VHH binders against Putative glutamine amidotransferase MTH_191. Designs and how they scored, part 3

Target 1, 304 residues: Putative glutamine amidotransferase MTH_191, of Methanothermobacter thermautotrophicus (o26293)
Amino acid sequence: CGIAGVVYKDGKLHSVGADMTRMLHALQHRGPDSAGFAIYGGLGLEENDYLLNIEVKDKPGLLDMVKETVELVSPIGSDEVIPSVENHIIYRCRITLESFSQLKPLIMDIDSIDDVIVLNGSHSFEMIKDVGSVLEIADRYDTWSKKGTHAIGHTRFSTESIVDRYHAHPFQSYIIPDITVVHNGQITNYWKIREPLERKGHIFETNNDTECIVHYVADKLASGYSLEEALEQSVKDMDGPFSYIVGTPQGVGIAKDQLGLRPGVMAENDEVFAVASEEVSLREVMDTSEVEQISPGEVRVYEI

## First folded at step 3 (VHH)

Design a26 (from v15 with I99V F106T; framework vhh_vobarilizumab_d1)
Fold by ESMFold2-Fast, scan of step 3:
Structure a26 (fold): chain B 304 residues (1-304), chain A 119 residues (1-119)
Amino acid sequence: as target 1 above (304 residues)
Amino acid sequence: EVQLVESGGGLVQPGGSLRLSCAASGSIFSIYAMAWYRQAPGKGRELVAGISSGGSTSYADSVKGRFTISRDNAKNTLYLQMNSLRPEDTAVYYCAARVWEQTGYTDYWGQGTLVTVSS
């Protein structure tokens, strides 16, 4: 797997979708099976508005059932259908909720429909993840035109017999809004991390390591940790080998396990902070002459 | 908007105890994630303990088992019970409130209270 993140320091909108597409394409050799993006700052949603991405099997009546379920809770503002592979579509809709607390129950109601999976619900980022190569996904979702202040992304090589959209990175937690994670590697003490989080009320949808990381980071941020402090504590608590990148509305961070077996590099100039699995990815957004390798157990963060 | 005022700091001998308080005003306290940070002379600020709006807690490894964070939403007050104090706990302790909005979070800080652990 390959991971990447990019932040523009001026806090203004830049072509981060195009940047991330190039960064991930440079990492395609690390993961050809699926790819995903979390793009921050570009949605421009009003307060209490959310974007839902819903995977729907392309069969008669099913999309209507999804829309009816959404409309029990919220009027649908704007929506679109994006055709995908394996006779599936991605239904994207903008909704308004009275409170953030309505989001997770709505997602559960939609997920209860057979052959329907909610991929995400967000306010501050646009999630794009699907099966295929980076360039196929970029063309399907028009990532080239997406603007934002920062983005994170992932290319996946699956060791499982089936590669699917739901298990593609990024992963999100609904306990704390708008936190995303992309990850490369393995958490070897997975259940020791997961069990306390479940006791605290985190609901796990999968047995995926990346979901465990996003719940952990969200829990720390909710408890008053800075992003840097959360990542530093994760390195102490989690056993690798791993590297991961976190996206938040404020910026990005990368953490590398204490053994340092999974790659991570960083480069920074006056305009951009970028992190990735490999230097070739950083080259797509800046001169790589000043590339820094992230040491075992180290974290690097940039917040705008 | 949010105002945070710490109290309870002072001089204490190694092995002693102190209870810090942080009074919040200006907004609805019960919806905030709250935390205690500290800064020792010549060092950076570090997180000591955090508590979510729902009461979930976390602690720095250096204080785990010795310090307890708690909140009283009816009194808009955050507490830090510090037991078995050590000289390395000497620092200015800061109260922080993290308010999660749809567009991210905003952190508010108190002015700090000094804790000195010395014989």
Scores: ipSAE 0.000, ipTM 0.220, lowest interface PAE 15.9, mean pLDDT 83

Design a29 (from v15 with E101S; framework vhh_vobarilizumab_d1)
Fold by ESMFold2-Fast, scan of step 3:
Structure a29 (fold): chain B 304 residues (1-304), chain A 119 residues (1-119)
Amino acid sequence: as target 1 above (304 residues)
Amino acid sequence: EVQLVESGGGLVQPGGSLRLSCAASGSIFSIYAMAWYRQAPGKGRELVAGISSGGSTSYADSVKGRFTISRDNAKNTLYLQMNSLRPEDTAVYYCAARIWSQTGYFDYWGQGTLVTVSS
């Protein structure tokens, strides 16, 4: 797997979709089977607006059921259907809720429909994830035209199992609505991390390590930790080998476990902060010979 | 936007107690996650206690069982009850706030209040 993140320091809109597409294409050798993006700052949604991204099997009446379920809670402000592979479509719609507390119940109602999976619901970022190569996904979703202040992304190498969209990175938690994680590696003390979070009321939908990371980080952030403090505590609590990147509305962070077996590098200039699995990815967004290796147990954060 | 003003710091002997307050103004208080941070002489800033907009709390290991964070949304005030104070608790204590739908990055900080624990 390959991971990448990029932040423009001026906090203004830049072509981060194109940037991230180039960064992930440079990492294609690490994971050819699926790719994903979380692009921040470009949606321009108003306070109570959310974007839903829903996988729907392409069969008669099913999309109508999805739309009817959404309309019980919110008018649909804008929507589109994106054809995908394997007889599926991605339905994307803008909704308005009275409070964030309505979002997870709505997602659960939609997920209760057979052959329908909600991939995410967000306010501050656009999620794009699908099966295929980086360039195939970029063309399908037009990532080249997408603007934002920062982005994170992932390329995935599947083992032998079916590559499904829900388990592709980025992963999101609904404790903090706009936090995303992309990850390379394993959490070897998984249940030691998960069980306390479950006791606090976190609901896990998979046994995926990336979901555990996003729940952990979201819990720390909800409890008053800064992003840097949450990442620093995670490398003390979690056993690797891993590297992961967190996206939030304010910026990007990278953390590397104490064993340091998974790659992670960073580069920075006056305009850009960038992190990735490999130097070749960083050179797609800046021309620099000064690349820093992320040390075992180290975290790096840039917030606008 | 929210403005934060801390109060309640002072000199106290070991084993004593203090209650810190943070008065918030300018925005609806209940939508903010709140925290207390401290910075001891010669050390970096550290999280002491946090409380979410929904009331969930967290504490640094060094203060668990001794400090209690709470909030009063009707009074727009955050509190830190500090019991069994130790010399190592000496620090400037800062109140911090962020909107619950945003990051763990805190957008709003108070000016701090000094707590000195000595004989």
Scores: ipSAE 0.000, ipTM 0.166, lowest interface PAE 17.6, mean pLDDT 83

Design a30 (from v15 with E101P; framework vhh_vobarilizumab_d1)
Fold by ESMFold2-Fast, scan of step 3:
Structure a30 (fold): chain B 304 residues (1-304), chain A 119 residues (1-119)
Amino acid sequence: as target 1 above (304 residues)
Amino acid sequence: EVQLVESGGGLVQPGGSLRLSCAASGSIFSIYAMAWYRQAPGKGRELVAGISSGGSTSYADSVKGRFTISRDNAKNTLYLQMNSLRPEDTAVYYCAARIWPQTGYFDYWGQGTLVTVSS
């Protein structure tokens, strides 16, 4: 798998969708089966507005049923249909809720429809993830034109005999708004990390390591940790080998386990902070020969 | 993991009422969506009603105004109040608990409870 993140330090809109597309394409050899993006700062939603991405099997009447279900809860402000592979479409719509706490229950209600899966619900980032190569997904979703302040992304090598969207990164947390994770590697003490979080009330929907990471980071942030402190503590608590990148509305962080067996590199200048699995990814967003290897047990964070 | 056990099914005359219950045990929290599905003889399974942890409800067109879904989070129990029952409501009714993660899903199903509407 390949991971990447990029932040523009001025906090203004830049072509981060194009940047991330180039960064992930440079990592395509690490994961040809699917790709995903979380693009922050460019969505421009009003307070209490959210974007939903919904996977719908392409069959008569089903999209109408999805729209009707959404409209019972919220007016649809804008929407679009994006054709996808395997006889599926992605339905994207903007909705208004009175509070963030209503988002997860709404997602569950939409998912109660057979052959329908909500991929995400967000306020501060746009999620794009699907099966296919980076460039196929970029053309399908027009990532080249997407603007934002920062982005994270992932390319997936499937360990299964088939490729599907439910194994694609990024993963999102619904405990606090708009926290996303992309990950490469394994957490070998998984249950030691998961069990305390479950006792604190976190609900785990998969047995994937990446979900465990996003719950852990969200829990630390909710407890008053800074992003850097949360990542530093994760490296002490979690056994690798892993590397992961976190996206938040404020910025990006990368963490590498104590053994340092999974790759992670960084490059920084006055305008850009970038992190990735490999140097070739970093060179897509800045001209530099000064690439820094992230050391075992090290974290790097940039917040706007 | 969650275990679901339905109860309350039986024989009822057209125009009558029944209340179905679904007791949940194990790892189920208030953020889980719950639903009632049914399967009539010779037909496919269909969604009857759904309820989120936040109390949002959805109903199949065929039961709107007649059926009411509700939950008691303190008892981890789901209910379906069925009024003005019709012969076409005859089916095995299944309780389902659903968590749909953005990257996958888990679905839990009960054994079902038979509802027969006939004279």
Scores: ipSAE 0.000, ipTM 0.126, lowest interface PAE 18.2, mean pLDDT 82

Design a32 (from v15 with Y105W; framework vhh_vobarilizumab_d1)
Fold by ESMFold2-Fast, scan of step 3:
Structure a32 (fold): chain B 304 residues (1-304), chain A 119 residues (1-119)
Amino acid sequence: as target 1 above (304 residues)
Amino acid sequence: EVQLVESGGGLVQPGGSLRLSCAASGSIFSIYAMAWYRQAPGKGRELVAGISSGGSTSYADSVKGRFTISRDNAKNTLYLQMNSLRPEDTAVYYCAARIWEQTGWFDYWGQGTLVTVSS
């Protein structure tokens, strides 16, 4: 798997969709089976508006059932259908909620429909994740035209016979709005991390390491930690080997476990902060930048 | 929009106890995540303990088992009970309030209260 993140320091809209597409394409040898993006700052949603991405099997009546379920809670604003591979569509719709606390219950209601999976719900970032190569996904979703202040992304190599959209990165937690994670490696003390979070009321939908990481980070942020502090504590608490990148409305962070066996590099200049699995990815956004290896147990964060 | 005032600092012998309080005013206290930070002379500021709006707690490894964070939403007050104090706990302790909203992270800080652990 390959991971990448990029931040423009001026806090203005840049072609981060195109940047991330190039960064992930450079990492395609690490993961040809699926790719995903979280692009921040470009959606321009009104207060209390959210974008849902819903995977729907392409069969009669199913999309209508999804729309009816959404309309019990919110009118549907703009919406669109994106055809996908294997007779599935991605239904994207804008909704308005009274509070963020209504989002996860709505997602659970939609997920209760057979052959329907909610991929995410967000206010400040656009999620794009699907089966296929980086360039196939870029053309399908037009990532080349996407603007934002920063982005994170992932390329996946699946050891399973089936690669699915839900388990593609990025993953999101609903404890705090708009926190995303992309990850490479394993959490070897998984249940030591998960069990305390479940006792605090976190609901886990998978046994996926990436979901555990995003719940952990969201919990720390909800408890008053800064992003840097949350990542620093994670490398003390979590046993690797892993590296991961977190996206938030304010920026990007990368963390590498104490063993340091999974690659992670960074480059920075006056305009851009970038992190990735490999140097070749960084050079897609910085022509001649000096590249730093991220050391075992090290955390790097940039916030706008 | 919240204002924070710490109290309860002072001089204590190693092995002693202190309870810090942080009084909040200005905004709705119950919606904020709250935290205690400390800064020792010549060192950076570090997180000591945090508590969510729902009451979930987290602690730095250096204080786990010795310190307890709690909140009283009816009194708009955050507490830090510090037991088995060590010379290394000597620092200015700061109360922080944080809220994660759709547009980003907002934080508010108190002025700090000095804790000295010395014989």
Scores: ipSAE 0.148, ipTM 0.635, lowest interface PAE 5.5, mean pLDDT 87

Design a33 (from v15 with Y105R; framework vhh_vobarilizumab_d1)
Fold by ESMFold2-Fast, scan of step 3:
Structure a33 (fold): chain B 304 residues (1-304), chain A 119 residues (1-119)
Amino acid sequence: as target 1 above (304 residues)
Amino acid sequence: EVQLVESGGGLVQPGGSLRLSCAASGSIFSIYAMAWYRQAPGKGRELVAGISSGGSTSYADSVKGRFTISRDNAKNTLYLQMNSLRPEDTAVYYCAARIWEQTGRFDYWGQGTLVTVSS
């Protein structure tokens, strides 16, 4: 799997969708089966507005059922249907809620419809994830035109014969808004991390390691940890081998396990902070003469 | 940036039909999600119908089955076909546009076109 993140230090909109597309394309050899993006800062939603991404089997009447379910909670301000492979569409819609706490219950109501899966709901980032190569997904979703202040992304190699969209990275937690994770590797003490989080009320939808990481980080942030502190504690608590990148509305962080067996590199200049599995991704977004290998157990964070 | 100009409003008898048009200029039309809103005197603006850049549609319950929203990207035009009009449909009708990169609400608005349903 390949992972990548990029932050423009001026906090202004840049072509981060194009940047991330090039970064992930450079990592295509690591994961040809699916790709995903979380693009921050470009969505420009008003307070209390959220964007839902919903996977819907392309079947008569099913999309209407999804829309009617959403409209019980919120008017649909804008929406879009993106054709996908395997007889599915991705339905995107903008909704307005009184609070973030109403989002997960709505997602559960939509998920109750057969052949419908909510991929995510967000305020500060646009989620794009699907099966296919980086360039196929880029063309399908027009990632080349997407602007933002920062982005994280992933290319996936699946050990299964098929890769489904829900299990593609990035993953999101609903304990706090707009926290996303992309990851490469394994959490070998998975249940030791998951069980305490479940006791605290986290609801897990999958047995996916990436979901476990995003719940862990969201829990630490909700408990008052800084992003750097949350990531530093995670490399003490979690057994690898892993590398992961976290996206938040404020920036990007990367963490490597204590053994450091999964790659992670970093480069920065006055304009850009970038992290990735391999140096070739960093060169897609900056002209750099120096690249830092992230050491075992090390964490690097940039916040705008 | 996009400019929106509505047309097609007017006086019509109950049970009649009108087709509203919204001409867009300035930016690439196909990337915009579009909507029709209406506002009667003394009331707030309400969403009547929406259409995504991909062509998916949504309608307010009060107009579902009577109104049809559509778009023609080659002509940079949004339409609202209004059938079986009722006195309570009397309002100024506004078209609105939004691109995904700017805001979750509609940022571009036309000047409005008056629809009066009365004998």
Scores: ipSAE 0.000, ipTM 0.112, lowest interface PAE 20.6, mean pLDDT 83

Design a34 (from v15 with D107Q; framework vhh_vobarilizumab_d1)
Fold by ESMFold2-Fast, scan of step 3:
Structure a34 (fold): chain B 304 residues (1-304), chain A 119 residues (1-119)
Amino acid sequence: as target 1 above (304 residues)
Amino acid sequence: EVQLVESGGGLVQPGGSLRLSCAASGSIFSIYAMAWYRQAPGKGRELVAGISSGGSTSYADSVKGRFTISRDNAKNTLYLQMNSLRPEDTAVYYCAARIWEQTGYFQYWGQGTLVTVSS
């Protein structure tokens, strides 16, 4: 798997969708099966507005059931249908909720419909994840035109015989808004991390290590940790080998486990902070010979 | 895991006021939807007022215009300001919390605080 992140330091909108597309394409050899993006700062949603991404099997009446379920809770402000492969569509809609606490219950109601999977709901970032190569996904979702202040992304190699959209990265937690994770590797003490989080009320949809990481980081942030402190504590609590990148509305962080067996590199100049699995990914967003290796147990963060 | 502890109950005359507090510990307060329930002698529990994590409020018809629910996320505290109290407001008042869960009901409850409205 390949992971990447990029932040423009001026906090203004840049072509981060194009940047991330190039970064992930450079990592395509690491994961040809699926790819995903979280692009921050470009949606411009009003307070209490959210974007839902819903995978729907292309079956008569099913999209109408999804829309009716959403409309029990919120009017649909805008929507679109994106054709996908394997007889599925991606339905995207903008909704308004009374509070963030209504989002996860709505997601669970939609998810209860057979042949329907909610991929995510977000306020500050646009999630794009699907089956296929980076360039196929870029064409399908028009990632080249997407603007934002920062982005993270992932290319996936699956050891399973079936690759699906929900298990593509990024993963999101709903304890606090808009925290995303992309990950390479594994957590060997998975249940020791997961069980306390479940007791705190985190709801896990998969047995995926990446989901465990995003729940952990979101929990620490919600508990008053800074992003850097949350990542530093994660490398003490989690047994690897892993590397991961976290996206928040304020920026990007990368963490590497104590064994250091999964790659991670960074480069930085006055305009850009970038991190990735490999140096070739960094060269897509800056000209640099000054690439830093992320050391075992090291954390690097940039916040706007 | 969250612990909820109510305070501020007591005896008050009709037309009087009380402010109930609910202190939360053990988990992040700001992510919870919170509510006040009450149970009068010989009756079941009823919802009095609710407040979302984002601050939106709702009230039972019987208390609307008289009671105000509020929260202070920095202090991990929920409040219920009760004005123009009536004998029928006599009950044990419970603080309740839920996170967004599959069930949608309130999972965490305090032990309750008694409010008696009598002459």
Scores: ipSAE 0.000, ipTM 0.115, lowest interface PAE 18.8, mean pLDDT 83

Design a35 (from v15 with D107K; framework vhh_vobarilizumab_d1)
Fold by ESMFold2-Fast, scan of step 3:
Structure a35 (fold): chain B 304 residues (1-304), chain A 119 residues (1-119)
Amino acid sequence: as target 1 above (304 residues)
Amino acid sequence: EVQLVESGGGLVQPGGSLRLSCAASGSIFSIYAMAWYRQAPGKGRELVAGISSGGSTSYADSVKGRFTISRDNAKNTLYLQMNSLRPEDTAVYYCAARIWEQTGYFKYWGQGTLVTVSS
C-alpha cells in the first residue's frame, strides 16, 4: 500500500485533487487494487450541511429506498449517482442536520438496508474511494478538477479477489467531525488498543487496523490533545510496523512506528508541505533535491 | 442539559439478578450516548457498559455475557440487566451521558445507586 499527503501553506484553494492524483499514480506499484482521497477545504458547505457517500447495489428500487430513508431526517439538497464497477453505484447527497450527533444514527439507519453501505459522512472534506487504479478513479470522479487546501490519499494492494470499497482508505471516525486516516502496515497489539476505546463508547464497524487508528486519534483529539501530541502518543501506545497519515480540517500529520520498517518521507518549501511512502510521489508536487526520511518513532505535522 | 436519576440497587445473593434503571430528564434523551460506571470502596470508577444513541453496545471484560445494557427512548430510561452476580460486583453504580461523537468523556452523571452482592 502507498500513502501520501500534501498541504499548501497559504491556506488558499489549490488543485490538490490533481496533485494527489499524480502523487498516488506514482505509488501505483505499491497498490493497484483500489485508491482513495480525502480532499479538504474545497466543499464550501454551509453550517450543519454534510455530504454522504453511499454504496448501493445496482438493482431496481434500492436507490429509491436509500433516498426515502435519508428524507425521513433531511431534505436532499443536491445529489448525484456515480456508476462504479462490481454492479454497484455510488450515491452522493448533501443533507442538513440539526446536530452532528444525528449523523451516526442516520448512517446506521441507511446501513441497515441490505446491499447498502455508507462509506462516509463529512462536512469539511470530500471522500473519494473506489475499486480500480488511480487513473480509473480519477476519471470516474473527476479528481483532476477538485480544489482544496490539502489532501491525503492511499493506494491499496489486496490479496482478496475482490476489493471491498468500505475497507479502502481513507477511514473516518464519527467521535469528532472530519478526521481521516490512511495507513500502511499492521498494529500488532490491535486488541490492546481497541478494547479501551470500546469501553469509552467507540463503535467499531470492522476489524481493520486503519479504523482502530482513526478511533484512537479521534479519542485523543476529543480529549484535548493537539494533533502532534495525539500522533506522538500513538507511536508509544501502538506496536508496528506501520506508517499513517491523518487529515483534519486544519492540516495533515504523519506518524511512523518505533521499528521504522514501513517507509515514510517528507519534503517542504515555502509553499508546500508533502509526505509520502516514496520520494517519487513527492516529486509530483514539488521540485526538490532534498527529501527527508522520517525516522522510527517520528511524527511530522503541518497545520494551516 | 440532562439530569440523571438511578434506581433499582439493593442487596442480592451471589448468582442472583438485578435490574438497574436510570431516568433522564431536562433534555432530548435520544441524542445522548449513555453508560453505566461503577465504583467499589477505595477504587476508581470503572466503565461497565455503554450504549450509543443508535443502540450499539459495549461491555467491560469482567461483565461480558452477564450484563445487558439497553435503552427506551420513549420512556427516557437506560437499563442495566445484571445476571449471575458475584461479590466483586458490589459497588455504587452510576449512570452517565454525553452527546455521542462530540467528546470522549461523559459529562452528565447521576448520584449513584448501591448494589451489594452477599449472602
Scores: ipSAE 0.000, ipTM 0.116, lowest interface PAE 18.8, mean pLDDT 83

Design a39 (from v15 with R98K; framework vhh_vobarilizumab_d1)
Fold by ESMFold2-Fast, scan of step 3:
Structure a39 (fold): chain B 304 residues (1-304), chain A 119 residues (1-119)
Amino acid sequence: as target 1 above (304 residues)
Amino acid sequence: EVQLVESGGGLVQPGGSLRLSCAASGSIFSIYAMAWYRQAPGKGRELVAGISSGGSTSYADSVKGRFTISRDNAKNTLYLQMNSLRPEDTAVYYCAAKIWEQTGYFDYWGQGTLVTVSS
């Protein structure tokens, strides 16, 4: 699998969708089966507006049920249907809620419909993830035209016979808004991390390592930790080998485990902070001869 | 993590009413989306009604205006009030809980309770 992140330091809109497409294409050899993007800062949503991204099996009446369920809570401001593979569509709609606290109940309500899966709901980022190569997904979703302040992304190599959208990265947690994770590797002390979170009331939907990371980071942030503090504590608590990148509305962070066996590199100049699995990915967004290897146990964060 | 037990099914005459209950064990009921499904003889399982953790409801067209879904988070219990019952409502009714998360979701199912609408 390959991971990447890029931040423009001026906090202004840049062509980060095009940047991330190039970065992930350079990592295509690491994971040809699916790819995903979280692009921050480009949606420009009004306060209390949210974007829903919903996987719907392509069968009669099902999309109408989804729309009716949404309309019980919010009028649909704009929407689109994106055709996808395996007899599925991706339905995207812009909604207005009275508060963030209504988002979780709405997602749960939509998920109660058979053959419907909410991929995400967000205010500060656009989620794009699907089965296929980076360039196939870029054409399908027009990632080349997407602008933002920063982005993270992932390319996946599946060891399973069936590749699905739901298990594609980025992953999101709703304990705090708009946090995303992309990950490469494994957590070898998985249950030691999971059990305390379950005792705190976290509910796990899969036995996936990336879900464990997103719950852990969200719990720390919800408890008052800074992003850097949360990532530093994760490196102490979690046994690898792993590398992961976190996206938030304020920026990007990368963490590498104490074993340091999974690749991670960074490059930084006055304009850009970038991190990735491999140097070739960094060269797609900056012309630099100075690339740093992320050391075992190291955390790097850039916040706008 | 969650066990669901349905009750309240039985034989009822057309035009009658029944209230189904679904008791959930566990401290996490309040954060689940809950639903009632049914399976009639010779047919597939279909969604009847859904309710979010916040109380937003949805209904199949065939039951709108006749059935009401509700929840009591203090009692960890889901309800389905069924009014103006018809012979075509005859089915095994299942309680389901869905845990939402971007990484995937789990459906927890009860064992079902039989509702027969017949004179």
Scores: ipSAE 0.000, ipTM 0.124, lowest interface PAE 17.2, mean pLDDT 82

Design a45 (from v15 with W100F; framework vhh_vobarilizumab_d1)
Fold by ESMFold2-Fast, scan of step 3:
Structure a45 (fold): chain B 304 residues (1-304), chain A 119 residues (1-119)
Amino acid sequence: as target 1 above (304 residues)
Amino acid sequence: EVQLVESGGGLVQPGGSLRLSCAASGSIFSIYAMAWYRQAPGKGRELVAGISSGGSTSYADSVKGRFTISRDNAKNTLYLQMNSLRPEDTAVYYCAARIFEQTGYFDYWGQGTLVTVSS
């Protein structure tokens, strides 16, 4: 798998969708099976508005059921259908909720419909993840035109015989708003990390290591940790080999396990902070000879 | 917006106990994640313990088993029970509140209270 993140330091909108597309394409050799993006800052939603991203099997009555379920909680402000592969569509709709606490219950209600999977619900970022190569997904979703302040992304190599959208990165937690994770590697003490989180009330949808990471980071943030502190503690608590990147509305962080067996590099100038699995990815967004290897057990964070 | 005021610091002998309090005003306390930080002489500020709005707790490795964070939402107060104190626990202790909104998170800090662990 390949991971990447980019932040424009001026906090203004830049062509981060195009940037991330090029960064991930440079990492295509690490994972050809699926790709995903979390693009922050470009949606421009009003305070209580959320964007839902829903996978629906291409079956005429099913989309109507999804819309009816949403409309029990919120009017649909805008919506669109994006055709996808394998007899599925991606339905996106803008909704308004009275509070963030209504989002996960609504997602669970929608997800209870057969042949329907909610990929995410967000305020500050756009989630794009699907089966296929980086360039196939970029063309399907028009990532080239997408603007934002920062983005994270992933290319996936699956050891499973079937690759699906549900298990693609990024993963999101709903304990706090708009936190996403992409990762490469393995957590070897997985259940030691997961069991305490489940006892605290975290609901896990998969046995995926990436989901465990996003729940862990969200839990630490919800308990008063800064992003940097949460990532530093994760490196102490989690056994690798892993590297992961976190996206939040404020920025990006990267962490490497204590043994440093999975790659992670960074480059920074006055305009851009960028992190990735490999140097070739960084060169897609900046012209630099000063690439820094992230050391074993090291954390790097940039917040706007 | 929230205002935070710490109290309960003082001089204590090694092996002793202290309870720190942080009184919150100005906003609804129960919605905030709360934390205790400390800054020892000649060192940077470090996280000691955190507690979510729902009451879930987290601790720094150096204090696990010795310190207990708790909150009383009816009294708008955060506590840190410090047991088996060591000279290395000597620091100014700060109360922090964090709120998570759709636009990000915001931090509020108290003025600090001094804890000295000495014979």
Scores: ipSAE 0.198, ipTM 0.666, lowest interface PAE 5.0, mean pLDDT 87

